# Designs tried in a protein design chat: VHH binders against q9y6x5. Part 256

Target 1, 379 residues: q9y6x5
Amino acid sequence: LPPKLLLVSFDGFRADYLKNYEFPHLQNFIKEGVLVEHVKNVFITKTFPNHYSIVTGLYEESHGIVANSMYDAVTKKHFSDSNDKDPFWWNEAVPIWVTNQLQENRSSAAAMWPGTDVPIHDTISSYFMNYNSSVSFEERLNNITMWLNNSNPPVTFATLYWEEPDASGHKYGPEDKENMSRVLKKIDDLIGDLVQRLKMLGLWENLNVIITSDHGMTQCSQDRLINLDSCIDHSYYTLIDLSPVAAILPKINRTEVYNKLKNCSPHMNVYLKEDIPNRFYYQHNDRIQPIILVADEGWTIVLNESSQKLGDHGYDNSLPSMHPFLAAHGPAFHKGYKHSTINIVDIYPMMCHILGLKPHPNNGTFGHTKCLLVDQWCI
Short names: E, the ipSAE of ESMFold2; O, the ipSAE of OpenDDE; V2, 0.75 times the mean of E and O plus 0.25 times the DockQ between their complexes.

## First folded at step 10 (VHH)

Design yd93 (framework vhh_8dlx_2)
Fold by ESMFold2-Fast, scan of step 10:
Structure yd93 (fold): chain B 379 residues (1-379), chain A 119 residues (1-119)
Amino acid sequence: as target 1 above (379 residues)
Amino acid sequence: EVQLVESGGGVVQPGRSLRLSCAASGFTVSSNWMGWVRQAPGKGLEWIGDIYSGGSTFYNPSLKSLVTISRDDSTNTLYLQMNSLRAEDTAIYYCATGKDHYSEGFDYWGKGTLVTVSS
């Protein structure tokens, strides 16, 4: 009987929330499993890029999902719809559910994970739900557990995605103790219900479960705005993405546009593509624009408008506020073990090991996660 | 000593609504998962739905639009709200729970309450 894995993401779950709020159900999960306190995500620290990095083990420049809004200069295609089903955007990498279906002739199941409702390399998740934010957590969980119990060939890899606490983090900001307390308590209750459902269905003892997230959240303010219109006229460029990382496609001379933007604000760094810091691993892809603007933490780039966002993400991936956590439980994992930090790209080769799959070439390092696993010797 | 006592059954007209109650003792409803199951005359058991400790509900797809499960933690009581009752809803209705938060399937059952939908 092949090993099984359920990968769960709560979008925008900042690692620091674990220390500032009570999570009785998550703490019970961790007590008999493992906790990684910080996961260093990839740049830019956005939803689609980091969710695809988790399942491919690749930096954004390598897997091709370089932002939530993209333009490909070679093909002249635009990606701006969160439900964009064009395989073109996703075909620069092979996600784990495709590998799972092709190497061992096993099934995959998905409830809303980014990319799972798209055929990638002519392969779509065996069971999936088309993305719809109105579908409840309960309905997503019901479908996943039904597919885990009632599939042939068996579902060995399943994913479950939930939009909170990211939506509330944007609306209220992470410093809103009252509203964030309510939201995070509901998430903990959903984790409790997930565990109870798996136990009732006889899945819990033999299923590996990973609970993680794609990024954190930082507080924004109307006092921390960068107005691009004060620096450059719209006639000089096409805006591909705005905040907190702006992607600029010059309509005229690149050097002219760069000179108008450089030193525009002390709270924003302006890079020509070839000058983007190597540590970001954000340069070698046609979907990365000729000029990239990176706002400082908590600063919002705007066009003569106020921002309604009280929280945001996308900032420098070295910032602890951008880091999620990872918790896991199951036959592959030690019990009661805490680990400090891993890279988000390390999750993919670990999952391949658990499922017995040969990983595609990736940027992760299996050695970084081996201390979490019972079949590995840790020193 | 775990005890479940169903109430609220009786004879009802077609098209009406009915709310069943299940009073629990020997454990707390907010810390356990609970469900409703029915048995029509001459038929097998049919699962209606469950509620878990965190409040999440799961329903039989054939019945989801017709039933709602809820609980009152202060009175330690589970409820089943049924709408648009039909003759085929005539059955003995049971509430049930696992022996603990982590049990597989139902370990404890009430005695049942009879619901008769007239003609």
Scores: ipSAE 0.000, ipTM 0.365, lowest interface PAE 12.4, mean pLDDT 89

Design yd94 (framework vhh_8dlx_2; at its last look DockQ between E and O 0.01; V2 from the best seeds 0.00; counts 0 for: pae E 12.8 > 2, placed apart)
Fold by OpenDDE, look of step 11:
Structure yd94 (fold): chain B 379 residues (1-379), chain A 119 residues (1-119)
Amino acid sequence: as target 1 above (379 residues)
Amino acid sequence: EVQLVESGGGVVQPGRSLRLSCAASGFTVSSNWMGWVRQAPGKGLEWIGDIYSGGSTFYNPSLKSLVTISRDDSTNTLYLQMNSLRAEDTAIYYCATGKDYWSEGFDYWGKGTLVTVSS
């Protein structure tokens, strides 16, 4: 049988939630499979960029989704969560579902994974759901499992996306134990549902399943605000993205804008585009604005507005609070194996290997995931 | 030509430590992923651990507490530090490297060095 892979993302699932809360279903999943405790994601640590990195194996500067909000100065186009359907933004890379469909007798399916409802390189997933946050997990799961079970050509790669615990993390903050416990319990229940559904359909033993996330969540506070209006007039720049990494498009001389911002707060680093630290791999793309502001962990960049978020993400990708986890189960994976850390871009070459796909050039290291796979040199 | 030469093996008493060396030539150790494997008498190959170009190390969980992999870029040498050796650690130890990103296993091997743990 051709290998099959289901990639599941629970948005904003911070890695240390596994240590601080109980997940009976997920732990059972892990017990019968593998766990990567920490996944170092890409900078910036936002939803669209990291989800695209998972399925391309590329840093943001390479795949071109550099934020949830983008602006292209040449075409004057805007990208946002409400305006993400233009292939212009996605075509700088080839995601795995496209690669998969280019193979003979294979098709892909997607339930609201970023980019899956857009024709990329003139190819769209054979089966997909348009993004709608009101659609239940159950409905998404039902569609995905139906497609995995009954499609011709067979669906060999599928994605499933869910907005929690990210939304709740923003609302309550990750340190709210009472509310987050409730939310995370629901997530675990959904994982239980997923496993049960797969078993009921006879897919469980033959399907490779990866459960992961795009980023974590850090605690924010009204006491940790960086007000840009205190440092620079609104007329001097356009804000393309705000917090915790602000993308600044100067309306006046860039140097002047930079000089007004560079000392705005001790809890914010200000970079000219060419001076962005190399470790971020966040420089070589025209969609990255001339100036970026990076707030320290837990600090929020604001204008003359109060932030209502008690949690946020997008910070330095070296921060543990920004890191998600990865768990996997299936014929390709060992049972009962735990690994400490991989890079999020490492997932792509692993998935390609599992599916027997030739990967596009990517930034991942296949060697980092070898120990997870039964057919590789390791344990 | 890629060459790997292990050294440092010998007879050692249980509980002792031993450091193996792997001298690499024909390529830069720091630019490649390197690994250690061993083969005990009558057993198959066992993966010990790897070190990658970025310096990250990965270990066989069964051996992690007992081994440390390191490298010296200046001498283009890979090391395996073994502590608290046991009789069951008796094996031929090989250093190895993969050909490329997609290598399934190791493509280049040293000749190995014998480690005998005996009282």
Scores: ipSAE 0.007, ipTM 0.276, lowest interface PAE 10.4, mean pLDDT 93
Fold by ESMFold2, look of step 11:
Structure yd94 (fold): chain B 379 residues (1-379), chain A 119 residues (1-119)
Amino acid sequence: as target 1 above (379 residues)
Amino acid sequence: EVQLVESGGGVVQPGRSLRLSCAASGFTVSSNWMGWVRQAPGKGLEWIGDIYSGGSTFYNPSLKSLVTISRDDSTNTLYLQMNSLRAEDTAIYYCATGKDYWSEGFDYWGKGTLVTVSS
């Protein structure tokens, strides 16, 4: 029987929440499977880019989803959370669900993972839900499990996306123990329901399940604002994305715009595109604007208005606060094994191995995940 | 000792609503999956729906629009809300639970409560 894989993301689940809060259901999942304590994600540490990196194994400059807001000067196209359906943006890579369902006798299913409702390379997930944040986790899970059980050709790769704890992390901040404890308990309850549903349907023993996230969350404050309007007039540039990594398209000479910005705040680094640190792997795509502004952890770039968010993400991917975790269970995985760290791009070649798929060229390293897998020599 | 006690049954007119209760003791209603099952006169058991430890609910498709399962953790009670009752909803209604979190079926049942829908 072909191997099956369910990939689950709880958006904004910071790795150290596991140490600082109670997760009885997730801890049972981990005890019977594997844990990677920290996953180093890709810069910018935003939702759309990191979800696409998981399923392509590519850095953002290589897969082309370089931020949650993008602009293409030649075509005049704009990408945003509310305008994300044009395949133009997604076609610079091939996500795993496309590769999977193009194999003979295989289908893919998706409950709202970014990109799964877009026809990428003229191929949309075989079964999918259009994105709608009002749809309950229960309904997403019901559709996914129905498709895993009842589809011809069989669904061998499925995805499930949930918006928490990201939404609450923005609202309360990760340091609000009272509110985050309630939010994280609800998420652990949903993980318990996931496992129990899979057991009741007879899927648990033969389905590989990965539970992970795209990024973490850091505390913000009204005391840590960078007012961009204090440094430069709007007429000198087009703003493509604002915070915590601002994307600046100059309307005048780029050097003049850079010089107006470079001393704007000691809590913001200003980079010409060619000067972006090499470790970000964030330079070689036309969608990356000529100037980017990178706020320090916990700082918010604003125009002339205050921010109402108490938590945010998108910062330097070396920051532990930006790192999610990965847990996995199933016949491909060891039981009771804990691993310190992998790169988020390593998840893709591991998933391809589990599914017997030939990976596209990617930035992941299969060797980083060998110790998680029962069929591999760890050393 | 695991005990389940249903209540709220009785005679009700067609078209009315009724809420059944299941008082649990010997375990916490949120620690196991639980469900409701009914048996009409002269018929076999009919599954109504389940609630899992995290609060997710799943229903018999033929009843999904007519019933709602909920619970109150503070009173350790499971509920079945039934709307637009019909004569064919006349049955003994049972609540049930598995032995533990990992059970693959119902192991403990209440004694049931009779609901009669007649005018």
Scores: ipSAE 0.000, ipTM 0.373, lowest interface PAE 12.8, mean pLDDT 90
Fold by ESMFold2-Fast, scan of step 10:
Parts: C-alpha cells; structure tokens; sequence
Structure yd94 (fold): chain B 379 residues (1-379), chain A 119 residues (1-119)
C-alpha cells in the first residue's frame, strides 16, 4: 500500500558510457521512465562521500564523510577502510533509511550501500547485509526483493550497491574499449535481470526504481604522475589521503608546508583549507585537513613509485568525466522524459517526496527534480 | 508455438542427487526468463528458482543450498540440479517461461515430471 522505492548504484558508471556503448536493457528501462544525462556529484568525487550525499542530500563538509580515508583533528580518530563500523564517522547526518524508519512504522532494506551496516543515531537499516565484496549481485538482489515482498512492517525503502564498473575502470581505464565493453555489457545484463526479477515477483508496476551512480572515471597514465616526495620531505607532514586529492596534516608550521608544495607541480593545485574554492563546498569540517592538493584530471599523486591504476576518480566535480547519470522508472516518474542535469544532493529530497517523508535539512533543491515526477507541474 | 518438455524425474533414494532437464522449443531460452516450480501431493505450488536472460539465478531461500539452476544455450535446455533429496521433495516439477523478456509472470508451463523420493 505505501509507496516503495528501490535505489540502485553501479559504482563508477561514467555518464559518457551511455553514448559510447550499447545498453539495450537500460535503454528499455529509460524508454518507459526518465533519464538525467548528467548528475553533478559532490567534491571530492569518491565512493563513500558521494554515496552518503545521495542518501542525505548534504555536501561532504556537512555530512562528515569527506573522503574514503579520514582523520578527525578534534577526536584524533582515523578512518581508513569500509569495515570501520564506528558510528562517529556517520553521525553528522541522518540518511534516508533512518528517516524512513523513524517517521512511520516502516522498514528499510540494504544490500551493501555504504553506511547501511552501521547504526547511525542508534538506528540501523531493518534488513541489511554486512559489507562483503564477494557476495554476488544476484544474492544482493534476491535478499532485497524478498524483503520488499515479505516484510512487516513493510519495506518501503531499499538500496542495492554494486562495485562495477568502478573496479574494472580502475584496472583497465575507461579508454580500454575491449575490456570496458565486456564489463558494461555484463552490467546491462544485470539491469535486465533486475527488471525481469521485479516483473516476475509482481513488484514492477508498483515499485519506484532509481538506477544511478556516485561518480565517473578518467584515464590515468604512467606519463602523468606527481611525485610528492620530490616536493617535500615526509618528516614535515602526516599524509591522511593521497590521490587525486591529497590531505596533508603538517608536523611543522602550516605556511612552511604550503610554501614547499605550492610551486612543485604545474599539474596540481595546492590549497590552504580557507582558500579551497567555495564551489567545492569542501571547507567547514574538522575532517578536512589544513592543506589539500588537487591533481588535474588524469594525473596521479604518488610517493616515489609508479601507479598501477589506469583509471581514477576524485577529481574536480565540474569535470564531465566525473559525472554519473540517473535513470528512474515507476509510478512516481514520467515516461520517456529526458532531463539534462541535476545535482547529486537533489536526489534525497526527491526520494523523500516519493516516500511521503519530511526531509531533514539538506543542500538539495526539490525544484530541480520536479519535472521528473508525475504529481508535479513543471515549467 | 512455445513448448516445454521436462524430463529426468523418477524414483530416487533419500540423500541422493537428481538433475531435471527442460527442453524448450518455439523460443530461445537465453532471450527469456525461466523458472522451476514444484507441487507436492495435496499442496500448492512452491517456487524453486529462476534464471534470467543475462544468466543471473535466484532461489527460494528454503531451497538455496539444495538446488542449482543452469542452462545450455546451444541445446536450448534448462536444468535443475537437486542435492540431498528428502521425502518432502516428492513432487511434480514444472519448468516455466514468460511470453517474452518483458512479460510479467509465467505464461507457458510444461506438463511436469514426477520426482518420488523413497527408500
């Protein structure tokens, strides 16, 4: 009876892939639904930060997941992997599954979405899977669909996360047409299987489904390396995060560290925290370090070693290569509508509207997504 | 015209394994989603599992450790492998498919094959 929503993320699905490869199943999904061609993600354009922005509607400085590797200067805690289950890191925001469970007697379900295996504000997703990359897409989908169909109180919000095409994008680079075509064809097949599964279970007609991603991917090269050890001795600083956005915690005077870094490479920008561009919305949080280094697109920051990665992300969020897309289908969405661009923070208030939830204060603008929705008049 | 013909049923002892086949004609198994369903004597239909066009498989959680669904696209055949058979697995086993990839539910069923688990 209540509206239901399934939010699916394919990690690292660059929007431009839609133009360069064939996706027959995804195109059939879009034909009877909506497509947003570019989603402008938050800075930095990394997995944990952007996945948490999707479900909170907040910039990273506001929700507190500011990188995949973090240091909090006030508490002196370190965060360095996906198995860190300390609620401290996640408690600066209220994700939609918590809101869903607290506002009404409703359940949430989660298959591997970042943060869903952590109690946040003493609330964990009603049904969830502990993160394990070895668990197949099929098992994740099977659990989600069982929970959507058989739960009391009803599961009204469900999330499904898949690591591809990000893992292959890093390994092969987005310009490797042979390997990327194989990977992307498999993802399209998984999308087809998802649609068939929902139809077979009688869920398709009454379920809102969003397929999106957290960021894109850009080509890297051994010819585009910034050796940080040639810029500054390691005794001057503690390295919190390396590439393509380096987070520097000075062991000496901040100005001295900054002066050693600022002219070292023409292919990175060096910022004191207060000088980070306002457009990044990446300044007002204790987990953002006193100095950040931002590499130019396709450049990798290294410590006197070669990099094995042929693709990467984390770069400036104005770059089209960093943008994912959003496709959606269901009773809340128009059919056959194409929209150019939304901000990734706009997804949260749209999802709250679909589910009939009052959103927590957020950085998104509902007006940006209203043209996607059948119950809204758009100009 | 769509036809599904199950085979491989029969009498099998408890604890043994059995593989059922479903020969499809009139459509390509790799283009449609297909499933296995069973009906024990005096009971309703129980879903076993499905395989989708892309190759993903989904199982009834009560049966997941006991069954495997696969297909051979070159012979247009669907398989159900069953392990550690018990008396309660005695049932008529049906394979089923939709009209096409975008159809909802199962539109076509075979006549079924009887599996009897008895000592």
Amino acid sequence: as target 1 above (379 residues)
Amino acid sequence: EVQLVESGGGVVQPGRSLRLSCAASGFTVSSNWMGWVRQAPGKGLEWIGDIYSGGSTFYNPSLKSLVTISRDDSTNTLYLQMNSLRAEDTAIYYCATGKDYWSEGFDYWGKGTLVTVSS
Scores: ipSAE 0.013, ipTM 0.570, lowest interface PAE 7.8, mean pLDDT 90
ESMFold2 (binder alone), look of step 11: mean pLDDT 82; pTM 0.830

Design yd95 (framework vhh_8dlx_2)
Fold by ESMFold2-Fast, scan of step 10:
Structure yd95 (fold): chain B 379 residues (1-379), chain A 119 residues (1-119)
Amino acid sequence: as target 1 above (379 residues)
Amino acid sequence: EVQLVESGGGVVQPGRSLRLSCAASGFTVSSNWMGWVRQAPGKGLEWIGDIYSGGSTFYNPSLKSLVTISRDDSTNTLYLQMNSLRAEDTAIYYCATGKDYFSEGFDYWGKGTLVTVSS
């Protein structure tokens, strides 16, 4: 039987939550598996970009999902929640489920992972659910386990996405220990239910399971706002994305807009596209706007208004608060092994190796994850 | 000391709905996994579905569109909602509880409640 892999994401699960809260079910999972304490995600540290980086192994400038809100200057198309199913946005890369279906006579299954309800290069996940935030974790898990056991050709790659703790992180902020404790306990209970379900179905010992996340969360405040309307008239530019990374499309000369913004606030950096730091790997794509504003950690960019968010993400990917973790269990993985750090783009070539797939060219380094794997020599 | 008492069975016409209840004593339903199992006349046991301590529900794929399992933690009661009943749903329905894998079975069972689907 071919190897099988289930990839699970809990959106916005900051790595240091593991040290500040108790996770008995996740700890039992890790005891017989592996833990990567920090995963360095891609910039910008947002949901759609990082979820697509996990499954393509590419930086955002290469896979084309550069933000949760985008504008393509060549085609004049806008990306938003209402049009995220247009294949145009997703076609700059080949995600692992497409590779799985095309290189091998195998099926893929998906419960809500970004991009899985979209035909990419004319290929859609063999089994999928249209995105709907109202669908319970239990229904998503029930569909995934059914497809893992009752498919022909067999499902060898499956994905499961859950919106928490991101939604609560935004609402309460990560420093609200009382509310975050309740949310994280519920997530740990869901992990326990996941493991028990897989054991009951006889899948647990032969299935590779990865539990990870796309980014972390940092505390915001009404005392840490950057008001763009104080520095530039809205008639001079079109705003493509706002906070904490603002994407500015000038209606006048780019240099004039830049000069109005460059001294707007001591709590953000203003970059012309070609001046964006190389370490971000956020420059070479038509969907990256001519001027990018990057707020300092915990600062929110606003248009002469207050913000209701007590927590946010999207900030510099060097910040530990933006980092998720990765835990894994299964026949491909060592038992009881801890690793300090990998890059989020390293997950893709590791998953391709586990499934026996030839990876598409990518920005990951297989050597960074080899110590997690039983069939690799770690030195 | 664990006791499970099913109720709500009876004669029901095809196409109708029925809700079964299971009153638990000697343990807390929210702290244990529980399930429903049925036995049609002259046939073996058929698993319907489970609910785990965290609230996750799992169903026999053949029955998932017809049944819903829920619990009321305040009354320590497990429920099985059944819709679009057919003659082949005639069976004794048991609630059961366990602490581990389904393959190791349920540790405690109720006495069962009879559901007859007849016109």
Scores: ipSAE 0.000, ipTM 0.352, lowest interface PAE 13.0, mean pLDDT 89

Design yd96 (framework vhh_8dlx_2)
Fold by ESMFold2-Fast, scan of step 10:
Structure yd96 (fold): chain B 379 residues (1-379), chain A 119 residues (1-119)
Amino acid sequence: as target 1 above (379 residues)
Amino acid sequence: EVQLVESGGGVVQPGRSLRLSCAASGFTVSSNWMGWVRQAPGKGLEWIGDIYSGGSTFYNPSLKSLVTISRDDSTNTLYLQMNSLRAEDTAIYYCATGKDYLSEGFDYWGKGTLVTVSS
């Protein structure tokens, strides 16, 4: 019957963790599937932007989720709450679950993937959970597997999101081997339990499963702070987002604000919106502010206070520390194949191909993922 | 030789709680997934829930608020805690496991323990 796909995200799973820690369950999954060693994410290397890029195949300037905190200058709306249910923020793109439901009378299921509890273009996932960080991985997986097994019309696309290892990466920093070892072992155990559950229900052999992440993590320090208050008074601007990419909305002349900031720190780049490097694809959206500050890797922008974060992300997407990985298993995928790098926007057209969906226009290149698929040639 | 022995069944009044035990031998419970299944008189098998090697638990949604599965790795024993028992919970309760942590379905079953919910 129709192909099925389960997309799983472990937030903040840096690709290099695979080389520095043991993952027996994930390694068994990879041995019988495919591994992409590095996924080059979109800028800003943050949770909401990258999760939406995975399911739309678009750069942030195109899909409109340009940060975890946003301001739209045209409508004067603020996105300041992760529980904001306003479709306005999400309607600049069509995510894969919407396309899936609008073709061939198919259902979608979602356990807390960003955007799945919001009606987007008047369409919400057929089965979904409202976002609640207190809900266990086990409860999320139980709901997803029940929906995959018992739905009419059939659930053909399902998503599962988990907040770790991002939360612990922020708290301990990625260089804390003792604490990160404990956290990553727990994640590997969850992957083992996921595989056991799918096998127990008879789903494993006929289900395509992708395990990926939105970004990596880098070590921060109290010795690497940029105090914005030392450079500019709060009366001159409104702060839309702070660190490591600050979004500045001037209250006075933009050039005056720029001049106060441009020499503030040797560890921060200051850009007028039109001067943001083209390689970031972070310019053509009203939610991108007139001045953007980009901290160097491991540096934290603060307002006359210490940072609690020992790890962070959001930095330049060319940095390997910001890259996640992608592993996949199922009838669509080769067994035992390793690939070096894809772009995070390439995941969407690959998933559309697996599900037999016609993709919406996107920034991904299907050719980049062909070598992963049994029905394709690498050329 | 893999053996599973259920115990703790009996007659219990409606609204009460009951804990069933499953003593395992021939394998280590912390290295395998295990589950509970019941069969009411004249009806088919109904899955209750599973616990996996990593400690993850999954429950039948119809029973989630009424049951808890746990294990004691030191005594190699699986437990099923049942709360707010009703007459429709009258059934033979089985514990079961696969051959290893990646096995599909239940390869080994106990003989079952009868639970009767009656005044």
Scores: ipSAE 0.000, ipTM 0.425, lowest interface PAE 12.0, mean pLDDT 89

Design yd97 (framework vhh_8dlx_2)
Fold by ESMFold2-Fast, scan of step 10:
Order: C-alpha cells, then sequence, then structure tokens
Structure yd97 (fold): chain B 379 residues (1-379), chain A 119 residues (1-119)
C-alpha cells in the first residue's frame, strides 16, 4: 500500500495555547502520536508565506510568497488575500502536491490550503476546492475523506485548512481567555470529528496525519500604535503592506524616505533591504520592497486611524508568541513522543520522506525531525 | 568533502542552445540524486529538474520541452542541455545534490554559473 498523508492546518494556533487550555481530543491524538511543542516559522510570520514554506521547505525569499500583500514593479501586478490566484506569484517554488504528482503515479487532494486552487508550473492539485471561507469544516473534511478513499490514481497527499483560531485571535486577542477558551474548545471538537470520521471510513490505521499551524498570535492594544502618517507624507512612497511589517516603495530617493522613517518611533525598526537581518532570510527577492518597517511585538502600524484589532501576527519569528506547534499520528510516527522545537521549513523534507518522494532542494534539515519517525534512528 | 563546480555559462543570444556542466567530487553522481536549480537576479530559486541514481529524470512542467538533464558516470559529471533560450532564462544556474533521508551531510550546492541571454 502506498503511504498516505493528510496535512491539517488550524490558522493562528499559538503553541502555548496547548499549556493554557484543555484539549481532550488533541491530547488523545498526541498520546498515540508525537508532539513538537514549538515550530519556528519563517519571517514574516504571516498566513500565505508560512503555509507555502510548510509545503516547499523554503524561506519566503526563495519561494516568492513574501507577504500577504505584494507588488511586482516589473509586471505592475498586485497580490492580496482577495487577489491570490495568479500563478505568477506561486511559480518560484514547487509545492509538495506538485512533486507528489510529478514523481509518482499518485494524486493530491486539497481543501482550501493556500495555493492549491492555483495552477503552479501548469500543475494543480488533482482534487481541490476553490477557496471560500463560508464552507464548513465538515464539508472540507467530507471532500478530503471521499478523495482519500475513492481515487485512482490514489490520493497519497491531502491538505485541509481551517481559518480558526486566527480570525478569533485577531478579534478578541489571545489574552481573552473566555472567548479563546470557547474557540479552542470548538477546534478540539473538530479534531475529535476528524479522528472519528477517519476511523469510521477505515482510513485511520493506515493514514499519517499532521496537525500544525502557520503562526501564533500576540496581544495588541490601542495604546500601542505607530502612526505612519506622522512620520512621512504619503506623497513620498507607495505602501505595499502595512502592519506589523510595512513594505515601502519610495516615489523619491530611497535615502530620503529612509531618513524620514528611521527615527520616527522607538517601537519600530526601519531597514533598507540590504540591511535586513540575515537571520530573517528575508532579502533576496524582488518582491521584498526597498524599505521594510518591523514593529515591535504587540505594536500596530496605522495610517492616522485607530485599530480595533486585539491580536496580530507577522512579528519577529524568534518570538515564542509567533510559534505554532506540530502534532502527528500514523504508521510513520512514534507513539507518545514529545520533541521541543523544529523549524517550519523542516516539515517539507519530513513529509517527502513519509511519502517516498525525493525533496526538491530546500532549507529544511531532515535530521531535525527524524526522532519523530519509527523508521529512523535518532540517538 | 563534497564539491560541485558548475561551468559552461556565459552570454548567449536568444534562440540558441547551451550546455552546462557540473563536475562532482567527494561523492559519486550515479549513486546520488542530482538537480538543477536557477535563480534570476532578485528572484527566488526555480527548480529545473532532477536525475535520480537509477537515471530517471523529472522536470519542471514549464521547462520540460526546453531542457534535458543527463550525466556521464565515467567523468562524474552532470549536464543541463538548454534549447531555445529566451531573455527570461537569464539566471545563475546551480547544480545541487538533493537530500538523502539517511545522510544529513548530503545537501550540497555549487557556487553557480551565470547565463545571460541577450540580443
Amino acid sequence: as target 1 above (379 residues)
Amino acid sequence: EVQLVESGGGVVQPGRSLRLSCAASGFTVSSNWMGWVRQAPGKGLEWIGDIYSGGSTFYNPSLKSLVTISRDDSTNTLYLQMNSLRAEDTAIYYCATGKDYYDEGFDYWGKGTLVTVSS
């Protein structure tokens, strides 16, 4: 039987939620599987960039999805969450579902994972759902399980994406324990439904399941705003992305724009592109703008407006509040094993190993995940 | 000590063909996964294609009709044949040894060779 893998993402699931709330269904999953307590994501700690890093094993500067909002000066194209279907943006890397379809006589299936409804290098997931946030978790799960059980060539790689707890994290903030408790309980119930559905369909014993996330969440406040309009007049630049990482395209000399910004706020770092810290791996791509502003944790960059957002992400990837977790269960994984930390780019080569695929060149290190796997020696 | 040295780059006119070489030392090309990757100025890595130890080749679908990967086991050398070159093919071309799941040191890249396609 060919190995099968289902990759599930709950957007914005901060790692330390596992310590602050009860997850009976996820705990049962982990008891018979593995837990990685922290996953160090890529910078910037945003949804589209990190979801693409999970499935390519590449830093954002290499896979080309460098933000949730992007601009290409040569083609004059814009990328956003409402304008993300142009293959141009996704073609700088090869995601695992494409690799799965190119190397083996196998199919891929996708329920809303970012990029899966886009032809990438003229290859789209064999089965997919067009992105629509109003589609229930149950409908996404029904389609995925149907495709896993009823496909020829067989579906060996499947993805499932869910927007919570990110949406509620933004609305209530991660420190709102009453509202977050309710949201996280619902997610745990969805995990219970997932496991039960896979058991009822006879998929559970032979399917590898990874549950992970793209980033965490930090508390924001009306008392922690950086008003960009007080720093620089809008006539000097084009704003490509705003907060908490602002992407600035100068309309005048770059040095003049930099000088207007560099001392504007003690809660924001201002970088010329070539001065962006090497540890971010966020420099070598034309989609990264000439000036990047990075707000300190919990600070929001605004344009002469208040922000009602009580939680956000996108901050420095060294911050534990930005880290998700990874849990996994299945024939490839040990039972009851806990691991402290991996890099989010390490997930891709691990998944390739499980599926028997040769990974494309990537920034992950297989050795970081080998202790999770039954067919590997890690001591 | 694994070393990969690309050669054969340079300035070529549109529509022409070019063959890049990758000389490998410290390991055997016929026993390893090998790939070609390119990076245009200011852009991310673009996968071109792979050749596995058994000789099977896999290509980026966007490039499949334009490129051929081969190797000469006697000289321990990997090749990339490119046909019908266009301005968009201007990039630094790297040969790479892909990850071996059982060897953590099996992740090596050459320094690259520049190909400029201009009229």
Scores: ipSAE 0.000, ipTM 0.181, lowest interface PAE 19.6, mean pLDDT 88

